# Miniprotein binders against Peptidase M20 domain-containing protein C757.05c: the designs that were tried, part 26

Target 1, 375 residues: Peptidase M20 domain-containing protein C757.05c, of Schizosaccharomyces pombe (o74916)
Amino acid sequence: GPLNFGYLSWGQHSILEQDSVQLISHQSLLPAGDNLISLHKSLVEIESLGGNEVNVSDFLKSYLESKGLTVELQRVSSNPTVRDNVYAYLGSQRNTKVVLTSHIDTVNPFLPYYIEGDKIHGRGSCDAKSSVAAQIFAMLELMSEGKVQEGDLSLLFVVGEEIDGIGMKTVANKLNADWEVAIFGEPTENKLGVGHKGNFRFDVYAHGKACHSGYPQEGFSAIEFLLRQCVKLMDTDLPKSKLLGPSTINIGTIEGGAAANILAAEAKAEVFIRVAEDIETIRDIAEDLFDTEHSEIKVIQYSPPQYLDYDIPGMDTVVLAYATDIPYLSDRKMKIYLFGPGSIREAHGPNEYVTFSQLFEGLNGYKRMVMYNLR
Short names: E, the ipSAE of ESMFold2; O, the ipSAE of OpenDDE; V2, 0.75 times the mean of E and O plus 0.25 times the DockQ between their complexes.

## First folded at step 11 (miniprotein)

Design w06 (from w01 with R26L K68E; at its last look DockQ between E and O 0.06; V2 from the best seeds 0.00; counts 0 for: pae E 15.8 > 1.5, placed apart)
Fold by OpenDDE base, look of step 11:
Structure w06 (fold): chain B 375 residues (1-375), chain A 89 residues (1-89)
Amino acid sequence: as target 1 above (375 residues)
Amino acid sequence: DKVEIEVTYNGRTYEYYFETPRKAILFIKILLRRIAKRGAKEVTITVTSEDPEELERLAEEIKEALEELGYKSVEITVEGNKVTITAKE
């Protein structure tokens, strides 16, 4: 007989009062009008991928001029597109005690602006249009408070940081402005950078002789050679900094060969060393390992570690593992700080964001840093 | 600020202020590395502290840091609560 599976009537337990989680409509946190959040939104909504910064530069010029600043567009390139750095100051004094600087270009791809709870998403929302917006409002608030005058503070926004630093290189070589203090805006979780590691990027090309894998003595595996040399690199005790910590190695790519039954005639690796100390020795180690009878090294990036100023009382400090535009101004006899809202861990990611709190803390941080250096 | 540091190199003087000797020495070690990397042949550091024991300790740590960076002539002058360290390459 058919087993009557009795449908147990699960009793209507009264779903008690849904605590009206007042979705504080974050729409109410967008103050109506011209404010830090609205400026940040405007910046993030303008696509400014490296090499296509014209729209954000033009926006910044118009915006900063509307605030009563003198604005210079420094032409970096005209072909194929116009690329301009933005330099802004009060009155006619191009030389200022302090400059707040950041980049206005972003990595690929463009990501649309949106808000998710306390997070502001979009490409450049964290890296580095959060710093740009916070630096602008730091200047504007300090001006309104009567705390900065002509010659005290300027703004410098550069193109192409994410590519080749051409914006800041053009500043270094051609802007002809002097500063006592530069405050670089990058995602530092609102902490003062004590320094950042250098970049040593190189490609390794290994060369072998193909043969049938059953007769390996008739060939030379480029893959085997490359792997053994990469292991030697990874096992090498690289120079360490007491301040910046260890140098770190990433074998980012490895490619080569044709099939499992053939010795590889060719292999390639892309290597990235984040340099804590002594980039020359690290280069020598890499050249010794990879400039051989069976391999060649191609240097892609060579940037030494940077040591920064962090003498501001009551601000937290951090060691940073990424490079910035700072090396292009490092020969200048000025204080250099690195500070900004957001985390570099969220930068370049598909979910890049900054929080409202981080953005306001960043603003307050910049104001504090400026006022400390104007004393 | 409990510790004041004045650093002169390449014809420019910079002033730094610290709440603690530990913050001061950490900063100075970074700064000295930067100065050395910039090829400064002469560095003058003046440390001011109300604590004479801290002042002496800071002066010795600065001297050691300068020597580690390859400065061969390091002179220390003490005047009350102020120590001046002059180093030459």
Scores: ipSAE 0.000, ipTM 0.225, lowest interface PAE 11.8, mean pLDDT 87
Fold by ESMFold2, look of step 11:
Structure w06 (fold): chain B 375 residues (1-375), chain A 89 residues (1-89)
Amino acid sequence: as target 1 above (375 residues)
Amino acid sequence: DKVEIEVTYNGRTYEYYFETPRKAILFIKILLRRIAKRGAKEVTITVTSEDPEELERLAEEIKEALEELGYKSVEITVEGNKVTITAKE
């Protein structure tokens, strides 16, 4: 059949012809050989859904070794599948001043690689293989420019970030490498992440003693108790953060009782606190209100807020709405940055993409961040 | 009545604000204990309050907490409605 011309390539000098449109694919215009775009393509085309990362780890080992780096595969698990983190550096010095790090697993489902206009589509094209590719080329370019040497910079790529963080947990416990600065790659639209609020989710189970409502002195209402304690919680001033704003309290559900004429023997609330500062103090407050003879707490989620470094002059900043692997390393004495191409709003969905300009701007951003911290 | 507290350690600055001095001092004492356990060599606390009686009280409680945590050099500087407490190992 006839050629179907659906678009003109972005940024090319082709002109729409009056009688037909020559198909100009960004793929057809890409430089041959080894470059940022070809590495990104290779990474995205390798399926690495969580639990199925071995092929991308093996690819990265071979690729990085071919560039003259020493590469260690760190076994995270062998069953049901082999899953390896990838740690790479110059020479034999495993401890480096700066580490560039991101994850190599993706969320479900797999989406094929393709280019449409200035957008590069595919599962992981944004989150986070864009960061992986940009970080690798940041290191390779700095090496070729003579700006980094043994002990300056390393690369760390982990499995399992989108599921449970097992890759970075294994790094924290068993890699035994030290860094002064970590630069995490996630979609921040090439802005420095300043932090995100923490999560404190818990259920409250209140217990009473049922009786006919006409004789309330013979019982104890679980609903009335729970309501009063929830109001006390909502009236409590929680710590605030200028950077992250106030902590917020959401009583997401509340339920209880059997009938209008019976004092409630049981009641339950589901509470979600977005924590701006000091989750331990907030937990103490919640336990004072709800861990009593009439109720108990079941903690569902307990994640402190994360504050990050953003001291690089001239770079825009953003407050993040999502969690990262950073908390596994947050107790170490080091600077921690978060920066990467693309938008989380497009990631994880059915139309994931990153743009060519976002990739190249990300590469330049990582080089700037590395050089700032090596000075 | 409101209290603003700024804490700087290890090159990072954190800012907190509270509706009452009581909540502020409870929180800051817990925070300072954690900062000391993390091995911070220097911490700077700036307290801002329009109530001068509470400002002085907060500054002394913070100084005492820092000394109990083992900081050897704790200096207080007062400037209007702000007090800066600098603690060094």
Scores: ipSAE 0.000, ipTM 0.187, lowest interface PAE 15.8, mean pLDDT 85
ESMFold2 (binder alone), look of step 11: mean pLDDT 84; pTM 0.831

## First folded at step 13 (miniprotein)

Design x01 (from w03 with K2E R12E; at its last look DockQ between E and O 0.73; V2 from the best seeds 0.56)
Fold by ESMFold2, look of step 13:
Structure x01 (fold): chain B 375 residues (1-375), chain A 89 residues (1-89)
Amino acid sequence: as target 1 above (375 residues)
Amino acid sequence: DEVEIEVTYNGETYEYYFETPRKAIYFIKILLRRIAKRGAKEVTITVTSEDPEELERLAEEIKEALEKLGYKSVEITVEGNKVTITAKE
């Protein structure tokens, strides 16, 4: 069978057994023992769909303790299931200058681990167990190099990021640890996230009084009212952010009425605004236009734009298309970075993967970010 | 044509950028209404525009909005492409 040249560099014999093309070569290139790739494999193979994180938390406690770290499991819930955050540090100093943090839950469904070419497949292989593995090895390598001491660096792995955010919320309220810098791990293609726009989603319910359309003075058209208010919204320029770009308004659905010859008694619109700046004033506008004697508003999502630190020289940046757990810590006085291996485009899909090079580049990126902030 | 607006009240400063100043006045009026409801005794608004007609028009609309909100002393200072409007109770 044909040979894949790049996989011979790992020194495993299975590349020489050419009865099975590629799959055997992929597995034979995995280094034996304890290394970044083997840790990543262990993490991905442990199912940790949101709400079912206990096994990965217990694995991390044992693994990190075996590396000489002090590990605290922070209970976030025990009913219906045990869900523990993992906080790890050197010695007894719980407050550290830098924390590396990511989440250990994954989205549905579970996908098995396998290697194909340069890609490591599996649920969570990219989002976010690639960040978890890379962050752990960043700390372990810096420890072995003598570059990190007690009080410098900690690891924080949380449950529930993909569903309810309960892990980081519990950290914010009850962990009682202080940091000067937090480095969050999510798929950013190994670029520094500069931030993302906020999300303001709401439904509008307009109310009228039905009557024959030939005698409109006897009623009130919910559709006509809703259309006029939506036009006012669309004709309003909203502020832009030089960093994040313009705010955008999307009236995603609009509906109402019963028949052409009847003034509409009811109408509804679903509105989604991507907020670049000042979500408070944008909400005031929505309420001025839609919270009236003829209508009400139901807020579905209300999250302000997020701005992050990105001041590390020589690293590329990206504006994010997704939200994170960062807002739970955003009112603390500290630097907050976002960085991690892989692409969000693959992360929640049926073919989730991270590449070997992305994983190693992520490791090196975390080491750079830690050292920059410890200097 | 972009306009830059800086609003200062209660010791805090907020910056805004709009691409279409004529369509931004509704946002600005709602912002000022909220500031007044928060009890701000003094509000300073700085408008910066490379278009003199937009600068003047927006400054006049802001001044009128502040007067309608009950500010008794509304002074305008013009300096190049920049207008500063200071409103006091």
Scores: ipSAE 0.641, ipTM 0.919, lowest interface PAE 1.0, mean pLDDT 88
Fold by OpenDDE base, look of step 13:
Structure x01 (fold): chain B 375 residues (1-375), chain A 89 residues (1-89)
Amino acid sequence: as target 1 above (375 residues)
Amino acid sequence: DEVEIEVTYNGETYEYYFETPRKAIYFIKILLRRIAKRGAKEVTITVTSEDPEELERLAEEIKEALEKLGYKSVEITVEGNKVTITAKE
């Protein structure tokens, strides 16, 4: 009989389903619910560039009211946009022993929120929405622990710190609240500031006469004049403070002219001096250099160096090279502390971040500082 | 290489610290203009530096600045690394 060679049917190799690497969305690592990290995220995700703080102030009002606080919006400006400081306290006592305060505006540009390992990135993640979030949770935890009562603690969040201090100036002049202690939130690496440099910010406008660059004797370059005066400023040695270190000069912006073949009729620079010592003489230097036949100076910010309280046992101290809103309240007879999570070295940078640990240390720091000053 | 400058006028003394004597001169000139505008009848400036050549030069520049501001009696005293300039109306 014929040998039926059974054709071995080649089995269909089942294509192994590629294991869908579940991209564990980094969102799953955030603690579920309302916590310090979720509040900080919400604050950082809201764009609040200087002059556009309305969304974050409205958020803060709603959030703090949901926590049972009395919240006041203090109108700073209404044109071109609404700008409100946020003042929050328990019950009806507007005067409190301690105030936790920070700013809610940020520098340009906006940077999106994201997490990289232990780092939380985004504009204002460090400067100063880390302090804002930690201050809020410090109050909320102390309330829940029964350690803070009506009249003990308030929260003050201001606009425009990064610009001209208009938020805190409006507090100083119009809020009509008194405190025994103010704790300012800025990136101090969770150390007590012993002092900070002053702010001398000014704009320089140089005026010239345009002409064809081939006949420079028929004109006067505003740019050339501005550059030469800026060099003189930068070459000026300013007195050093033993405590605060050197004064520093930043020519932050320079603009002017129309074309390479034309002498510039107009030029502008924005200048920022971090003042260690003798702001009056530094101003006189700027006026000598820039209040001339060919230039004018416009002072934007004038705040002297500050010495701060740092009398809290077992907290590390630091000297800070930047100024804050503190000078606008310095005429008040109160203790002033400066403390907050994150490093000022990461502030204003393209990779601004705070760590999870820094945020929790900041929270604990504020609680400690409040409890020390309520004794 | 720190330069210490003490300025005494109207019964108050102010201390300033600079990196070099040469760099301090512009600040001092501006300060002296303010002091003169405040009607200080007597100004004493003490400069301490480990650079004797820069110290001498700074002292002469300070003297010239005070003379230009209307001070008639300007005396310089040198004691080691310390120069004292006293000006009177």
Scores: ipSAE 0.376, ipTM 0.802, lowest interface PAE 1.1, mean pLDDT 89
ESMFold2 (binder alone), look of step 13: mean pLDDT 84; pTM 0.828

Design x02 (from w03 with A24S; at its last look DockQ between E and O 0.75; V2 from the best seeds 0.65)
Fold by OpenDDE base, look of step 13:
Structure x02 (fold): chain B 375 residues (1-375), chain A 89 residues (1-89)
Amino acid sequence: as target 1 above (375 residues)
Amino acid sequence: DKVEIEVTYNGRTYEYYFETPRKSIYFIKILLRRIAKRGAKEVTITVTSEDPEELERLAEEIKEALEKLGYKSVEITVEGNKVTITAKE
């Protein structure tokens, strides 16, 4: 009889290969370990608003000591909070040929750390914890390469740059360290600053007499007075620098009064002039306008325009519209450079960022600048 | 609309550049007060502008400011787009 070959029905094993698209969280792409990006992250994640820098100073001390550096905390203030500058160097030589310096305070408000593509976001991610991280790694790499020895290079991180420069003022007056070259870290798009505008910051207090708004002749409006004087200031054409461009006036705050139906007895404005030329005459203008029978002026910051060193071959240059802590050290006979990753245009914004490439370019820039000045 | 102002006193010359000549006069007046307070016996101001009307106005305002500061001899010389004002104590 014929052998009935039973057709084996091939069972359709539907191998649903669930391609588990491992969402490689962007967090997993960060190199594991202690590197420039991880240090920068740690710095940015620590809130260090002006006047609350203690946590970042303590972090930096511990971190830099773990790298074999000698670290000094310079007390700037103790009330209401501890505020310390951080000064670090190799061995026992406090005087070094080069200092890499930046600020560790940030503007308000705090913004959380996050990554968006090639952008690292967060408050201070650009201004100036990018410079701080890049300066640290520049020193560490140069040390590991045997290119920097004791007495060659130090790190100086200061508090309160964004407020009044009290950190660098305390350095100038009390740190008692000497340098031949200072390299300031600020967002310069990795270009050498040829100069920066001066800072003239002042508060105006206007005084009036309150009365019912229906009888304005019985009072004097501090607000009206302040507004009229501010308009006169803003309508003043200030001289332009050929190098630094125009002076700019910002009426940053305005406050005063009690109600719409009352003439304001008191008003205040906070004013910031970025000075391109002739800060003395600009101050005289502010005093002429605001030191009156109805107002007083309080100078918060007075710092003239600065011209900087930019003599490093093969580095691009830039003019900077903002001032730094540099003027507090200007009485010292040293070279002063200004350089750092990121753009100042993003620095005080709600979307502050630095790119990964800018950080690494910044690191390489600082290494180049240090090695040029150690020759 | 660019104005250049050169100010010479006590053997030094200073150059100032303005975009809005009409709005520069207050700065100039404050500068001149400072110069006078420093005891400058002679002040020379040169204004350069491509706008003849603004040039004339600035020159007259500067002259009046110098006269108010106590300068007795104020001379104005016009040469094309340049006005020179010389004041003596």
Scores: ipSAE 0.551, ipTM 0.883, lowest interface PAE 0.6, mean pLDDT 90
Fold by ESMFold2, look of step 13:
Structure x02 (fold): chain B 375 residues (1-375), chain A 89 residues (1-89)
Amino acid sequence: as target 1 above (375 residues)
Amino acid sequence: DKVEIEVTYNGRTYEYYFETPRKSIYFIKILLRRIAKRGAKEVTITVTSEDPEELERLAEEIKEALEKLGYKSVEITVEGNKVTITAKE
C-alpha cells in the first residue's frame, strides 16, 4: 500500500493545509513514520565514505526487501573492506525497461545530520543520498499507485563513484542485467543534464640547440619553435557544439631558456583544451603541431565530451561541469538521463545540504521521467 | 560569419559548426587526412554559410585538400547558400 506520513492525510505529498495535494510550506512540517524524509535521514546518518559502504548497502537490502522487492547484493570487493552494489526489482524479472540509479558512497569527511530551517545538512545529504532516497520513493509510490509492474522498473545503487568508479564498472562487467533507459541521480538542481565538454590536457616539450645569441645560425631556438607552433594552435578554430558551447584552448604555462644571450635549448608549455566536439581530430592537430623532430607531447588527460538524453517535454536543462559513472554504460543501446535534487555547489563542501522542497521536487521528477519512458 | 559543415563517408554523417570559417580549414584538412587514411572510397562535404565568398573559398580549399590526398574525382555543386563537394577514388 501507499506510505502514510502521519500528518499528511490528503493525497501524495500533501500538507495539512487547505486540502492541497502539494506542499504549501515545508519548513513547518517534518513527517513522521516511514517516508521520503525519514529514509533520507537514515541514509545520511549511515557513514559511507568511499571504501566503507557496507553498512548503507546492508541497510538498503533490508529496507527494500521489507517493501516487497527482490534484492541482489553484488560483491565488488572484500579487501580491505566488503563493498556491495545493490540491485532491486519486482518479482524475478531482472531485466527492466527503466533503471533508476545513483551512488551510495560519499566524499570525505563525514558530516553529521541536522536540520536548519529548510535545509537538511549532512555528508551525502545532497550528493547523492538525496537522489537515492528520491528514486526509492519514486518506485515505491508508483508501485502503490499500480503504475509499474514486474519488468518495468529497477533500482541500482553503486559504491565507489567518488573515488574509483569500481561499483559501476563491476555492474557493466558482471551484473548481466539489461535496460532500455537509465536515469542517473546526481545534483542537477532538478534539471535534465544535457552533457559536459571533454578534457584534453597535454604538455609540450620542445628541444633546441644552445648557442650565443649573436650567432643564431649555429643553433636552434626551442622557444621560437614552441611559440610558432602555439600560435598555429591558437589560430585554429575548433568546432563548437550547439548544445555544449565552444571548444576552448588555454596555454596555461610557457617556459624555457637559460639566459637572454643564449638560444634556448629547451622549452615547455602546458595546454588544456575544453573539447566541445571531435576530440580525435583535435588530438591529431596537437600531434601534427607538437609531435615532431623538435618536440614531443605528453598526454595528461584525454576524455571526450559526454552527451545525454533530455527529450522529456517541459523539463529545464543544464550543462554539467562534473564527471559521473555514466561512461561505464554509455556503449549500451539505451537512453541515458541525468537528474537529481540539489546543487553541485553545495555537494562536496563543508556545509553540504539539500532542501525539503528539492527532495520532493526530485521525487516528482523521477516519477515523471519513469512514466514518460514506460508509455 | 558562421559555417556549418557536414561530412559523410562510409554511410555515416558528422556535423561541425565553426565560428570563424577561415580559421577552420586546418581542422578540416586534418579530419580529411584521417578519413583518407581509413580508406574511404567516397567523401561528401556539405558547406552551409550566409557568405557566398566564404563558400567559394572554402569549397576550393577543400577540393584542393582532397586532390592532394589522392581523390581523382572531386566535384563542386552549388545550391543557394550550400555547397557540396563530392570526392571519389
Scores: ipSAE 0.677, ipTM 0.929, lowest interface PAE 0.8, mean pLDDT 88
ESMFold2 (binder alone), look of step 13: mean pLDDT 82; pTM 0.812

Design x03 (from w03 with K2E R12E A24S K37R; at its last look DockQ between E and O 0.70; V2 from the best seeds 0.67)
Fold by OpenDDE base, look of step 13:
Structure x03 (fold): chain B 375 residues (1-375), chain A 89 residues (1-89)
Amino acid sequence: as target 1 above (375 residues)
Amino acid sequence: DEVEIEVTYNGETYEYYFETPRKSIYFIKILLRRIARRGAKEVTITVTSEDPEELERLAEEIKEALEKLGYKSVEITVEGNKVTITAKE
């Protein structure tokens, strides 16, 4: 009989589901947008509170290298965290005619990035990541326009301006780069700073003898002494600068005592004088008033008023009542300008913002200032 | 009324402007104390004010301050809205 060749049923090859290994493309954490607004957003979204600037420094290095710049990280500190200044330039020439500089640290607390109408909010949106972003784009646009070459322009972004100026102090002492012109970025409402007031900050400690308030002759009130000396300070007319305006005295804190029925054995005040003129004599006044048998003075900050360059035709000027990192470079024979988008009145506030228009005006301002000084 | 005070010592001149002349005298006294400590042999102070009573008051207070600092010859000259005080060791 015919051998019935049983047709072997071809087994259904189970289509092995190709596990689509979603290559999580490491989307480079570089923001996809290559414009001023996207850079500014990226900077503001990175927390960079004073002492925690590493993430923004690393971002800036990567970003500026992607633009074809040579980037140096200058180590300021390594403990408890890495803190690096960022210095960037074209090619190999570390010395440049002009430097655009600003700080990348911010005050506390961190505030999230958001847009409200024409306002860009967030910590550092105004002070000073607006200046940082505008300075970067000023360089990039001038490069693309063929208006700057190797040795013409550099970028310097420093840490710790809001704390103690350690970033710029490290530049002054160790960076070993020379410039003919420095343009500092701070909120100036896009006006040239003609100067800024000096800072004289000091703490006063008053010492007394406690006793029952019904028998004040048995004690000495540190509070009463401190108050009387503070009144003498506040009643002193300090010289007004024609350029910088008046000196201002703020008694920012006052503390002391134990109870209403006891004379205070101890009192403290924290004082801040914004100095328009003659910081040496103002210090001598503070020492005369507060270095006594009943009190001591501790100087926290001593920085004289600064006079700046403002010789650029057709730019508005402004007097500034705050100090900057400028004093740390003032010993250098260079022009120093102060300019940036936004208002210092909003900078340390809970509603810190810069407008879109201010950012673009700031960009154009920096380009103008660079081109004026390259002539 | 603003007051202008020019202070000349050791061949340098410094200008100071005050909004409240009545409250400026403590600053001036502290300044003069520093000048004396720096060994200035001659100090010239010119006060300019549109208030003649304030000019007279400031001139007398400055003179007394200089005398207390050990200057032996203090001369005051009045010319209109300006008073010049010259002190010599």
Scores: ipSAE 0.615, ipTM 0.910, lowest interface PAE 0.6, mean pLDDT 90
Fold by ESMFold2, look of step 13:
Structure x03 (fold): chain B 375 residues (1-375), chain A 89 residues (1-89)
Amino acid sequence: as target 1 above (375 residues)
Amino acid sequence: DEVEIEVTYNGETYEYYFETPRKSIYFIKILLRRIARRGAKEVTITVTSEDPEELERLAEEIKEALEKLGYKSVEITVEGNKVTITAKE
């Protein structure tokens, strides 16, 4: 079966690097020169909050050119700020069998770089500059080892993932490069992402007729109607996916009414369903319950579940609950993987970090995934 | 107690997995309503469950739903832990 591919190991390249880096736990004590840790530090120290990515794009262009790569900056926007995607490859062949890709923007606010014990702190240290650094060094090491050549591998770094995905949208519509395999970098704890659930968000607006609560037959309670329909939704079992796990329903907010002695003329709920399977039928359910003579729905988000490739032998897998840029390329005829250092639980928060070992394990993981797909 | 449901119509087969059979019937009914509105002349539903009482209950609910949707020939075939419901116009 497809689950017993066997195990392939690239050896313990990271053991020696990991040991030497852990002996240097203070930033001023890190090895000088050009290495994975110094690149990661440079990337994290460059502020690239969403909408403000120009400096990191320019840094990457210069850095990658200094390593002998051809680099294209793809202008995504100039207004209000210059925002460029970065596409890099060997020689002149823009189409490659494999592309390693990550985003270079970060969420707000900026957090300074510092090292504490085995943790490297800073905004973007995990999401996703850890993947960016690891992907770059995967390519550089494979080049140095003579294992990749022109047409084999490219790097693609995009802006705007944390906001609206404008960088990857621009790639999909305008870059005009073809790949057989894409490996997306996001925090997956160095496990191969099998997919992520879809998102169905909608607001429900219920309408009633106000009257004194002592004479309810003279009106219609919007709150009572909304509550009854929400209970029916919550009592409905939605399909699970063997791969992605269960669908879930969250009534995130509920509100309505004017006063205790008045039947509610209006009520509203905000609903978020994490979809494992068959978003179309789930929408039909929402419409059956809430698109009625007493209420209507406003759809805020409608994104089907996403399934990924995970066929590399010996790699652990994980189901992801967060969105990525993958959907913008998902309709192409290609394999799509998701893999990267660190945990989403540390990302986006006030104490973001990645560990040294996670970075080196990520580097080795990317090398393994590239070599598997170049076979 | 889990249930597996396969639905076949217009040459396509769709698989569904539910944790709570009793609570899955509303989803199934809405699915069948959409299938009928799309003009399916024949629908086959296979229900697999290790709980024979829930299997029987689901099968009757599905048959009733198909009859309400206008399918005039609805047959149930039982084989071990599986029930197949076939509906034809």
Scores: ipSAE 0.700, ipTM 0.938, lowest interface PAE 0.7, mean pLDDT 88
ESMFold2 (binder alone), look of step 13: mean pLDDT 82; pTM 0.813

